# VH-VL binders against q54lp2: the designs that were tried, part 1

Every score and structure here is a prediction.

Target 1, 130 residues: q54lp2
Amino acid sequence: MKIIKKDKEEIITNFEVLQLLKHKRRIEEQVLLNEFVNNVIRYLETTPASKQTIESVKECKKSVTKLADTSGCKILTGEMLQILNIAPSSEVEVHLVIEDCEDRIDAKEVLKEIKNSLGEEAVIRDEDNL
Unless a header shows other numbers, all headers, positions and changes below count from the first letter of the chain; antibody chains are not in Kabat numbers.
F, E and O stand for the ipSAE by ESMFold2-Fast, ESMFold2 and OpenDDE, each averaged over both directions (binder to target, target to binder). V2 = 0.75 x the mean of E and O + 0.25 x the DockQ between their complexes.
[cut] stands for letters that were removed.

## First folded at step 1 (VH-VL)

Design o02 (framework fv_rocatinlimab)
Fold by ESMFold2-Fast, scan of step 1:
Structure o02 (fold): chain C 130 residues (1-130), chain A 124 residues (1-124), chain B 107 residues (1-107)
Amino acid sequence: as target 1 above (130 residues)
Amino acid sequence: QITLKESGPTLVKPKQTLTLTCTFSGFSLSTSGVGVGWIRQPPGKALEWLAVIYWDDDKLYSPSLKSRLTITKDTSKNQVVLTMTNMDPVDTATYYCAHSLYYDILTGYYFDYWGQGTLVTVSS
Amino acid sequence: EIVLTQSPGTLSLSPGERATLSCRASQSVSSSYLAWYQQKPGQAPRLLIYGASSRATGIPDRFSGSGSGTDFTLTISRLEPEDFAVYYCQQYGSSPTFGGGTKVEIK
């Protein structure tokens, strides 16, 4: 019935709330990112010049992420989205997408993974949009 | 290259606390995007996810078991520790630790390399 | 959260036959975040498929995954003796959950 140490109980409760908030933040951010990626994929699919597929986009994300892991770094969410949207076709363009690329990951290897997954024929280019 | 191994008591009495240690090699929990999770399997039953801890010390727990679980890491020792309170005979299971990647939502919480598992029996 | 129902519970087949295993989700699994595992008696699970259709490193071509939304399938095109095992699906579009398993046994 009675709380002898009210302040100590509230400290424990606050810690539990923090754990819950972290759990909710990660799940909700993951879901929102997924919805955003799905919206981008849907948009790409509805354009007349779209040659990318859902599977090629997923494979690109996966291969680039694994390459980054091997290189001891993380590709940020914004950088991955730029890779998918821009589909860099040269090392220079990879350097424009990934900040401090030279210190983090080999631009040539990133380009190779992009070409292998998205392919040159599956890449949307301005010249292909009449 | 990636290997994980579970260790801890094989017999626990009801009401006691279980502490399991996962020792791994071939990767580091200081590497961005890397995590280690715990999964259990009662004899003859399905797999059940328990918890995961990531490189940045973020922790996620099974909603149904959250009040009983604590996961921690010691990056310098390549170890992850799971603690489960108030053990009951229904918690008898083989407990596994496993490697996961979380750079983007694409890799999520699936588990690509697993330890051999350790059977924990809860009985008086 | 998301409940995964695997069917059949047991599938009795002979070596050389095709195995088709079903995994049905109670809710749509976002972005096909669905994995398949193989487990042999006394062993830890082994990842076969992730992202519904991507084969894990070292997994033979005879294993393939398909599906999206709520309906997913694991196909083994020609069963080898070592393929007789229990198979589990797992979603990771939300808090991870596993299916009840399908046992592929020798007829």
Scores: ipSAE 0.000, ipTM 0.509, lowest interface PAE 14.0, mean pLDDT 77

Design o03 (framework fv_rocatinlimab)
Fold by ESMFold2-Fast, scan of step 1:
Structure o03 (fold): chain C 130 residues (1-130), chain A 124 residues (1-124), chain B 107 residues (1-107)
Amino acid sequence: as target 1 above (130 residues)
Amino acid sequence: QITLKESGPTLVKPKQTLTLTCTFSGFSLSTSGVGVGWIRQPPGKALEWLAVIYWNDDKLYSPSLKSRLTITKDTSKNQVVLTMTNMDPVDTATYYCAHRPYYYDSSGYYLDYWGQGTLVTVSS
Amino acid sequence: EIVLTQSPGTLSLSPGERATLSCRASQSVSSSYLAWYQQKPGQAPRLLIYGASSRATGIPDRFSGSGSGTDFTLTISRLEPEDFAVYYCQQYGSSYTFGGGTKVEIK
């Protein structure tokens, strides 16, 4: 039994979903459920989540949050979720995930923190339209 | 409704290994996003963080003590175990375990419910 | 490692007075990663404030937190007898670090 509390901290990234599914105890009698879960894992392994680690996600959240603090603004939980899930590779993509970005925070600096924390490999793959 | 309780030896000899167990209720470490941390407080001194373990078995250790600390969990027993090697009289302290509330990753977060603490004295 | 310095070490006040407790970080700490705890003699710490300014569940509104960068403040607007305790600030950004504590004692 799982009760989901109304709290922004309970919104999880694709990386956290992937970690939860990989650490879930397999239920042998529920073959169809296990197959569905394996299909979700396979899908998530094709997304930026596959290249992320606990350290890279933590560093990205810390760096972006600190940058927002110095800019006098806050990054919303949903915006952070999109940053981690899509791993923006350009300033244009940063503007798509942060509402009213130009009035709040420097997109170039956000992109720099994303690349420094999540790595160049993750962002370069976006140029290949994978 | 979240409750934690520390248990273990109250007296440890120098150079021995300390093993402390945190037994909890009101939450499970199989629940996504939660964790349990260990903090100590020498008599008359400040709080010092030691380690934290998360639902996914991720672990964080105090950098200055990392070589001496091991944190593990037994989800089925609702227990977290802290092991500290090479005990010294300066390690005499009250040791606390505490609940790390839900957060969507294994990053640092505040500690909202604490156990009563257990005093561990290191003496020959 | 980030060092948190709390001042004053001891604050002697009477019930009904305002208490202002300072926590200064050796380097910038995001306001999102700063908490305050209350500890009474013989008891475990109790969470008061997280994210520099958010009150924890059940904490009276006389407790408030503020600050950013390297300077953070816990304010108790009107001390009650039960508020005489030791208060600790904590950052949880890069690792967990606690301040040295401020003892609020009865005058």
Scores: ipSAE 0.000, ipTM 0.497, lowest interface PAE 17.1, mean pLDDT 79

Design o06 (framework fv_rocatinlimab)
Fold by ESMFold2-Fast, scan of step 1:
Structure o06 (fold): chain C 130 residues (1-130), chain A 123 residues (1-123), chain B 107 residues (1-107)
Amino acid sequence: as target 1 above (130 residues)
Amino acid sequence: QITLKESGPTLVKPKQTLTLTCTFSGFSLSTSGMGVGWIRQPPGKALEWLAVIYWDDDKLYSPSLKSRLTITKDTSKNQVVLTMTNMDPVDTATYYCARIYYGSGSYFWFDPWGQGTLVTVSS
Amino acid sequence: EIVLTQSPGTLSLSPGERATLSCRASQSVSSSYLAWYQQKPGQAPRLLIYGASSRATGIPDRFSGSGSGTDFTLTISRLEPEDFAVYYCQQYGSSPTFGGGTKVEIK
């Protein structure tokens, strides 16, 4: 007789994928990494995920969620995923990841929290207010 | 412009621990994509990769030697340190450090290399 | 681990001749993950080719790389006196491994 537990369904960020792949590479030193896995790692290392840490991701989630709560709104799971994966560098980019942003939350304050937690080096495009 | 230089003891007794330092200039391990690796070559034999450390402190070790190797970095000093425990005469080799960089999408070629340091293990 | 087998072990040629060096992998390696190095006696290795066919900066155009899958080749179109050295292939599609080397020596 076999007992099978139902698996969790979770949405994960590019940073979490990169962490999992690097962790597997470190644990399984005799396991050959195929071209596919190596190509995925190389791609992710050109994205904002490469400069993120467990703590910077946690801080970004916390600060953006707190800001949204203060503004009387909620950031959706998909929106938070896009914030972490894209790491918006301008107010325009914040408006692209948060639906109806102007009616929900101040894009300038969101951008400030992203920069404070993930840093400017983690963003893929320049700030509009250079 | 880019240079690396190995330093450490040239003679090690069996069962002792070897510590080698790579000091480099012309690049920084604070730069995303940068890494430094260690490779050794016993006299008259082929090259063997030992370990690599990346800008984000991620580390990879040769599977056959993992239990004996530790690699660390000091980004502010431009240094990478390799420690190898339980040295044996078969570990006699020239030890090299070399730079890696993935800016072009290739991740594991080594360029440039340090001059190498010969480590002899004998009683 | 991926084992790289280089052949021949020694290649005896005269200056002006073409050298063809083989590197065969125990399993398929993307051309994107293969490099070639040159090592002269008493010196550190120097990168010649990366990504199977891309020449490193400062490397003369007489050096060329080719191949895919399990079979890779380094070609030196016209040997110069300074080209007599040991050549190593290296894969980096997994934990890096080097071939046993091919010594190119004067006939």
Scores: ipSAE 0.000, ipTM 0.502, lowest interface PAE 15.5, mean pLDDT 79

Design o07 (framework fv_rocatinlimab)
Fold by ESMFold2-Fast, scan of step 1:
Structure o07 (fold): chain C 130 residues (1-130), chain A 123 residues (1-123), chain B 107 residues (1-107)
Amino acid sequence: as target 1 above (130 residues)
Amino acid sequence: QITLKESGPTLVKPKQTLTLTCTFSGFSLSTSGVGVGWIRQPPGKALEWLAVIYWDDDKLYSPSLKSRLTITKDTSKNQVVLTMTNMDPVDTATYYCAHKYLYSGYDFAFDIWGQGTLVTVSS
Amino acid sequence: EIVLTQSPGTLSLSPGERATLSCRASQSVSSSYLAWYQQKPGQAPRLLIYGASSRATGIPDRFSGSGSGTDFTLTISRLEPEDFAVYYCQQYGSSYTFGGGTKVEIK
């Protein structure tokens, strides 16, 4: 989702969308708009965005970017957005978000950095579901 | 790091207008996600939220007090001003201003508070 | 307006005991919009818990929050001398409202 502020377009993460929607719902009392906004918030609260903080997002971006630099590659903006939005919990999921991952970066190391920064809740929840 | 301090008159006569200023440091109200609110507490009673202003100049007021309240900001001076009309002895309270940050994970909770200023309304 | 009712009004306990404080909302409140504050006499409130269960920075792990819908709880697992204070819950999902407070005092 694109947000225009002043004369600038910005591409934002699901975490930032969730925070902005919560803000706008609180300010605006339009019934129909609030019903739609509440439905989107309810959905996003079931995603990894609900557990993220500005610090955990910054740490994840920094750690993954550093790992990529060490591996001699670059993580694309869209790939980083998917990492933050999906918060992969397995090596298979890392391969789904990084194109040609096997040729660029070790999925196991990426997963480790994601878990260290965004938390290991996804692993715990996967085990609970099994 | 983040500090807020309330200032204004300590004594107000009934029917007068109260103006309180919150002066802060360690953050800017031009930063996306930042807000500053006002909360009061009558002696020995519970906290009561009054108003909040956000970085984008969006404002929210307590529904019961909305007709009496105006909140404004001066981003260049790092100040937020609350004006409350038609003061009554029941409005005697300690008035606090407090910081909140959308993107910190605190999600609109008031995380850093000023020391408060006691405003007494009497003739 | 959503009304928050805290119970009990006063909780008399000794250091080392568990404190359980309740906050009940008149309407359903998303857990994302429930906070707990601690206030000592003559001081400003201090944020303890936000989003019903997340500890604020610097808050000891003996403080925990739980609950959803209309029923929320703050638990202090083992009271320390500095924990005797008044505690307020707050919802910020539809405007802002505070509960009436629970005073935790020495027995």
Scores: ipSAE 0.000, ipTM 0.555, lowest interface PAE 14.9, mean pLDDT 81

Design o09 (framework fv_rocatinlimab)
Fold by ESMFold2-Fast, scan of step 1:
Structure o09 (fold): chain C 130 residues (1-130), chain A 127 residues (1-127), chain B 107 residues (1-107)
Amino acid sequence: as target 1 above (130 residues)
Amino acid sequence: QITLKESGPTLVKPKQTLTLTCTFSGFSLSTSGVGVGWIRQPPGKALEWLAVIYWDDDKLYSPSLKSRLTITKDTSKNQVVLTMTNMDPVDTATYYCAHLTYTFHSGDSTYYYMDVWGQGTLVTVSS
Amino acid sequence: EIVLTQSPGTLSLSPGERATLSCRASQSVSSSYLAWYQQKPGQAPRLLIYGASSRATGIPDRFSGSGSGTDFTLTISRLEPEDFAVYYCQQYGSSPTFGGGTKVEIK
């Protein structure tokens, strides 16, 4: 058994990495590789990715992008990735992920959109446990 | 060639438990990326997915039927067994098992399409 | 759950004609997660298309799939007598769901 190949390479968020790893089927692997994969899954389960769903991520991307458009600016791909991966919970944290935030977009409004889409109550659960 | 065949009772009384066995050939359920799923179709109605089991013993169930379903495998016998509790006349349907190959992708889903299907077995639920 | 609506419910055509079958999703489905099946009376479904546009092994090139988002199409470019059957679409981007089917019948 070999590790199943992915056809194409794409940039992905921690949420997408977690979904890929969490839902990946194991192939014949050495014990050390099993430990490594389990450690990565365990780490990602401690991050905001563990509480996200495909719909919450899409809604966050849409809401934040729309807010930026109404503010006359663009959110960079890297900034959106950090928003999803870190899920800022305060205005200070929003300022850390958006370069020159004060000149571009209202941090309070960004935080509101993040909380409305990725709120603390959004939990990713195994289908079998729902 | 991959082949699958369903077996089990054709008549079940209300409130009883249904047990169906899928016996397959042409592949091993110890092969990486392989799974076997169950789908049903009431007479004249649409297909409905029930459950899947993968080579690594990972199991997924239809959310609406999860509390009633159990799927298991016996890799040495080339068999997958589906158990459904508390049968009701509305559960009357043709039950299919199907072969599934897990393809690596960057998605939120662990589900896949069914490339080879068994012939199906009609299960009638009546008193 | 994602609901798939197939239209028309019945499509009456003659051999040699082009068939176009629609499948619409209640919410966006990645094209990577849509399949089409053919079912003849008394038989199990047969996989035709997966990933919205990839033909399964052994499927004639007259069958093609297209679409993205919420709107997907199965096209049979030139109907053969054996193509008169019921066709189902399926999404597998979440817990799998099937459409209600489109019956392609002879005029």
Scores: ipSAE 0.000, ipTM 0.484, lowest interface PAE 16.0, mean pLDDT 77

Design o11 (framework fv_rocatinlimab)
Fold by ESMFold2-Fast, scan of step 1:
Structure o11 (fold): chain C 130 residues (1-130), chain A 123 residues (1-123), chain B 107 residues (1-107)
Amino acid sequence: as target 1 above (130 residues)
Amino acid sequence: QITLKESGPTLVKPKQTLTLTCTFSGFSLSTSGVGVGWIRQPPGKALEWLAVIYWNDDKLYSPSLKSRLTITKDTSKNQVVLTMTNMDPVDTATYYCARTYLWEGSAYGMDVWGQGTLVTVSS
Amino acid sequence: EIVLTQSPGTLSLSPGERATLSCRASQSVSSSYLAWYQQKPGQAPRLLIYGASSRATGIPDRFSGSGSGTDFTLTISRLEPEDFAVYYCQQYGSSYTFGGGTKVEIK
């Protein structure tokens, strides 16, 4: 088999970015972070990442990957990142993050696993939803 | 077994500086992710965090007390030292040191505590 | 600084009853950075739960933690006499802060 240079770059989730930024903020010698970093932390705290835990993220990855395996497909790294970052709250949103979802995996079951692992409280609310 | 023990004066006069030493065994402050913190508890009152120092010499202080606190470590002696300036009778408390562990942005609480040392501030 | 408010201040229950202790944060706290401690009279605190829901080594399964955002709960199913103690929550996501404590009194 042909040898490629290296594995593709590993992309981290908004939760992991928030975790790293909060870690840096906490262990620094009470030095105020620059305005940009503080603004990023504040923004991420309004996203689903603010309500996620290491355990909930691992459980979501595990359960969605298991479901994909039973459906005979593989969830791509970018698709899993979107699931964690967006925390889809409807079947339509699942279809938006998983390419060719209809042909690969049951969106209703994916949504169920997301809600069971990340919880409904982890989903961004839309006050103006009709 | 992991143990921590606080030592220092039990009586301090107002306006003096308090120096407390935490001596520990069963772990090293050269181990990545490990830290040692200080917590106090006035008689009959709640726990109050004071400061923490990590393996890499990063330090964090209670915002309300930062101007009065200094935390240092001597990794080779397995010791962490806290100094607190301008002591007042309201600072009378049991002072504890405790270990914490930090990995990939998470701290695992304060999992092992010393027995505590009562410091009384009076003239 | 994040303020943690624990309620109730005192909880009086009989052995065998369920205890539910609340910890409310003044701003959102990641579940990964919340811990619970037990303190018995004359003793140092003991870590019960870290990361909002992970039990520390040696902690009985009757202790459980839950919650997210600003609201966190420590539950003790079927209280034992040895559970008479003061319980503290702590956040460590931006500096460290403790709550004011909840005293569990056995009737």
Scores: ipSAE 0.000, ipTM 0.491, lowest interface PAE 20.2, mean pLDDT 76

Design r02 (framework fv_relatlimab)
Fold by ESMFold2-Fast, scan of step 1:
Structure r02 (fold): chain C 130 residues (1-130), chain A 124 residues (1-124), chain B 107 residues (1-107)
Amino acid sequence: as target 1 above (130 residues)
Amino acid sequence: QVQLQQWGAGLLKPSETLSLTCAVYGGSFSGYYWNWIRQPPGKGLEWIGEINHRGSTNSNPSLKSRVTLSLDTSKNQFSLKLRSVTAADTAVYYCARVGYYDILTGYYNYFDYWGQGTLVTVSS
Amino acid sequence: EIVLTQSPATLSLSPGERATLSCRASQSVSSYLAWYQQKPGQAPRLLIYDASNRATGIPARFSGSGSGTDFTLTISSLEPEDFAVYYCQQRSNWPYTFGQGTNLEIK
């Protein structure tokens, strides 16, 4: 068996919380806990987490990190968490989640990667659009 | 566990189009960038370009005008076309995956799985 | 683009010896540097990523160090299977670039 060093506090996205809670079994003797969990689920279903998948989250993390690497910078853990939880839909919102964005990364390119990974799956690709 | 297998034409004349295909086995096509890299005889490696499962592409600026990357998600394949070849395009061509470590512990953007390579010779 | 220069071009050593391979970048790549091993007739194999992190399955005798523009790959005690060509690669800037390689050969 491989031993993995894990001494850092784990950070979890709203999507991962939603996935865990949705698969939690309801136990009759834990009515109050189940009620609390149900309330959290209802809230998270109103957020971008409700539209995310394991694949879309992985792709977003990968694409945004790769874009930052090509721009000579790194995305901080807190910034990535905000990107996944908020799913910015405009350049202005990207500037709000990435500190000193104008000096680090092109906000338009970040937005493009977010839309490509976390955007609405029903959007039909048009190859003629620049 | 993941395996990349590639194939395509080996001998070309100047001005022709190079066409190579890479098939992915044993792993998810989604969530990764699929890359082409070449190695001229006796020289180092040169990155050509990349494509993801959504068809988003990036390519080396020095080759951008001649490179077309494409995807066939039904077959888990991706392909390279390089137009207007010259003797300078003679190289072993590799397909490769950009690695993803673990979303909970970290991520790195390196080539973790490679195809076997295809020698392409351009001669007049 | 960022140019990576590897030295020496050829390094001749015997099994059991320590190997030190150098990679120099034309501008800072921070720690975004990887090392690959390539044996004749084979595709490259990832050894080290982010300058000093060993890839899965890579023996402890391989280590990487450096930051900025100067990087080193060290093999503490050469095994027969370690004689191969080694390449460095940067991912700091697009396009991604590789060094020209160091050929590690048996003396």
Scores: ipSAE 0.000, ipTM 0.481, lowest interface PAE 15.0, mean pLDDT 78

Design r05 (framework fv_relatlimab)
Fold by ESMFold2-Fast, scan of step 1:
Structure r05 (fold): chain C 130 residues (1-130), chain A 121 residues (1-121), chain B 107 residues (1-107)
Amino acid sequence: as target 1 above (130 residues)
Amino acid sequence: QVQLQQWGAGLLKPSETLSLTCAVYGGSFSSYYWNWIRQPPGKGLEWIGEISHSGSTNSNPSLKSRVTLSLDTSKNQFSLKLRSVTAADTAVYYCARGYLFGELSYYFDYWGQGTLVTVSS
Amino acid sequence: EIVLTQSPATLSLSPGERATLSCRASQSVSSYLAWYQQKPGQAPRLLIYDASNRATGIPARFSGSGSGTDFTLTISSLEPEDFAVYYCQQRSNWPLTFGQGTNLEIK
């Protein structure tokens, strides 16, 4: 039996939605759809997704999953989505994203992997302003 | 080409602290896990611990209370400190790069030359 | 921790012969098993990863097989440089563990 498994649920992140919608922006014959798509793109560009790249998302998934494997647990698909979409900036926020975090994985180490992979601009919202 | 070069004191007395450093040349220091592995004379390999480029650490439970791992990203170096050594800690110590083959397959593709550490009274 | 048991402890063969080395895990490691070669005075060298994939630069005579708890490293025709100690390693569970080694020696 494999120690590390992913949830079977297929859900896409805000970054993947943003990438898909930017492709659809070019559809000229569907004016109504293009206006809707443009509005969604404008919104997503205000979220952490705007600063993510294919490589940073891939690295975050790998690093967090490996850390969970080291701790003898696995990160659920929904939890990984929240990590990528919200990009927690503190240990408290990590505890809010990962259910029963204290019993499963070190929130401090999760935060370090998020900061390292997604970058400081995606993570340090509150302390950057102070 | 990636090369790991290690150094540190090789002769210790019981109760002293072992200190070893490994430098990485010719490759990226980030996106990898940096490991220490030891081999007592005539015996097999024992994993000591790892440190990621983000500073996250994990150590073998049998050694965890005595192991400190550290990272200097500005110099592409990582270090091991092992406290309260005894004769049982006599071994060749290796640094090694942990590489993720595929999504989660994690193995050691580059190794340092090794440092013989002898603990004797 | 997962215990890896290698057999035989010592295997005495001549150049040109086929070598078969065994590694058994105390519980399933799926395919998360690697093989290393170590020559006297040298660091280990990665040969096989994920049970059956040959690492870069490793000759075709080396092959790995198995899954779950039973794994085999095969050297189809021994060259003089192949006489060394071989270790298996699992990464299915933490801590990472190695087998005790098989010493492949010249008859």
Scores: ipSAE 0.000, ipTM 0.506, lowest interface PAE 17.8, mean pLDDT 78

Design r08 (framework fv_relatlimab)
Fold by ESMFold2-Fast, scan of step 1:
Structure r08 (fold): chain C 130 residues (1-130), chain A 124 residues (1-124), chain B 107 residues (1-107)
Amino acid sequence: as target 1 above (130 residues)
Amino acid sequence: QVQLQQWGAGLLKPSETLSLTCAVYGGSFSGYYWNWIRQPPGKGLEWIGEIYHSGSTNSNPSLKSRVTLSLDTSKNQFSLKLRSVTAADTAVYYCARGFTYVFSTGDTYYMDVWGQGTLVTVSS
Amino acid sequence: EIVLTQSPATLSLSPGERATLSCRASQSVSSYLAWYQQKPGQAPRLLIYDASNRATGIPARFSGSGSGTDFTLTISSLEPEDFAVYYCQQRSNWPLTFGQGTNLEIK
């Protein structure tokens, strides 16, 4: 039910989609739509979104943005969305998410801020874990 | 983490009023429907009713005329009163948290946290 | 009210076997069905909600499937602690209703 960035370039994370879908009223007679929504919820519950909270997402966005400002660069909207959705767990994964990372921002410090705010092992679970 | 503890009189005579209270610990009282469910000895589960922190209630039509649900938001407690009991009301009574969506009004879904249960026996 | 019929009433199996429990609704409940486990002297425990979603902390061996009127709870390989009574519940229509239960017992 919340958009993490509130302006013309709004982003909505997997966490926020999951929250909205879980809190959406179901229409009893729309079986196919309800099944589709349940399938999307099931998928999102296997992603890092399932372990996030409104506060952890806000803290991650704030700390990564502050780190970028300190480094003299700007994190793009799409890059921030990838950070929140994927929740990188290694420096290599940070380099895959942030374009030209080595020239812009310290991947080790980005990873540290992600772990401090989102915490935990940021693994996207496969179907075998369900 | 969230825990429900319940208490109330376990032995009743026919025509008396059953009174049970449930307290919520370790979690938010607001934003959930709080439910009562009963289970007669050796039988299945029967939903009694629900109450929201605003005071809105729904109850099973089969019991509606005899059921009163109330809450005390300052203590995170909710209560069931069932009037004019008979031997058919002998059951283990459970309080439970309803898993709901914030867009739902008057809806509950499933029970994800349960109290320990209270055996209520109605006998002459 | 919607009537939920569970079958079989009693299922006798050994640890390591696959258990399949059925729940049939008197009218469509879409995917608005949950499964609970209850052990003697304990409150029910939520296992599966909205037909196929595992509740928090529930082992992967438990799975749910179905939609409309026919639903199945599957336990892929029974552990000793899985022998209990299982109930289905619908939330499609008021009042909320439960099935009569399936008793899963050790053979």
Scores: ipSAE 0.000, ipTM 0.479, lowest interface PAE 14.5, mean pLDDT 80

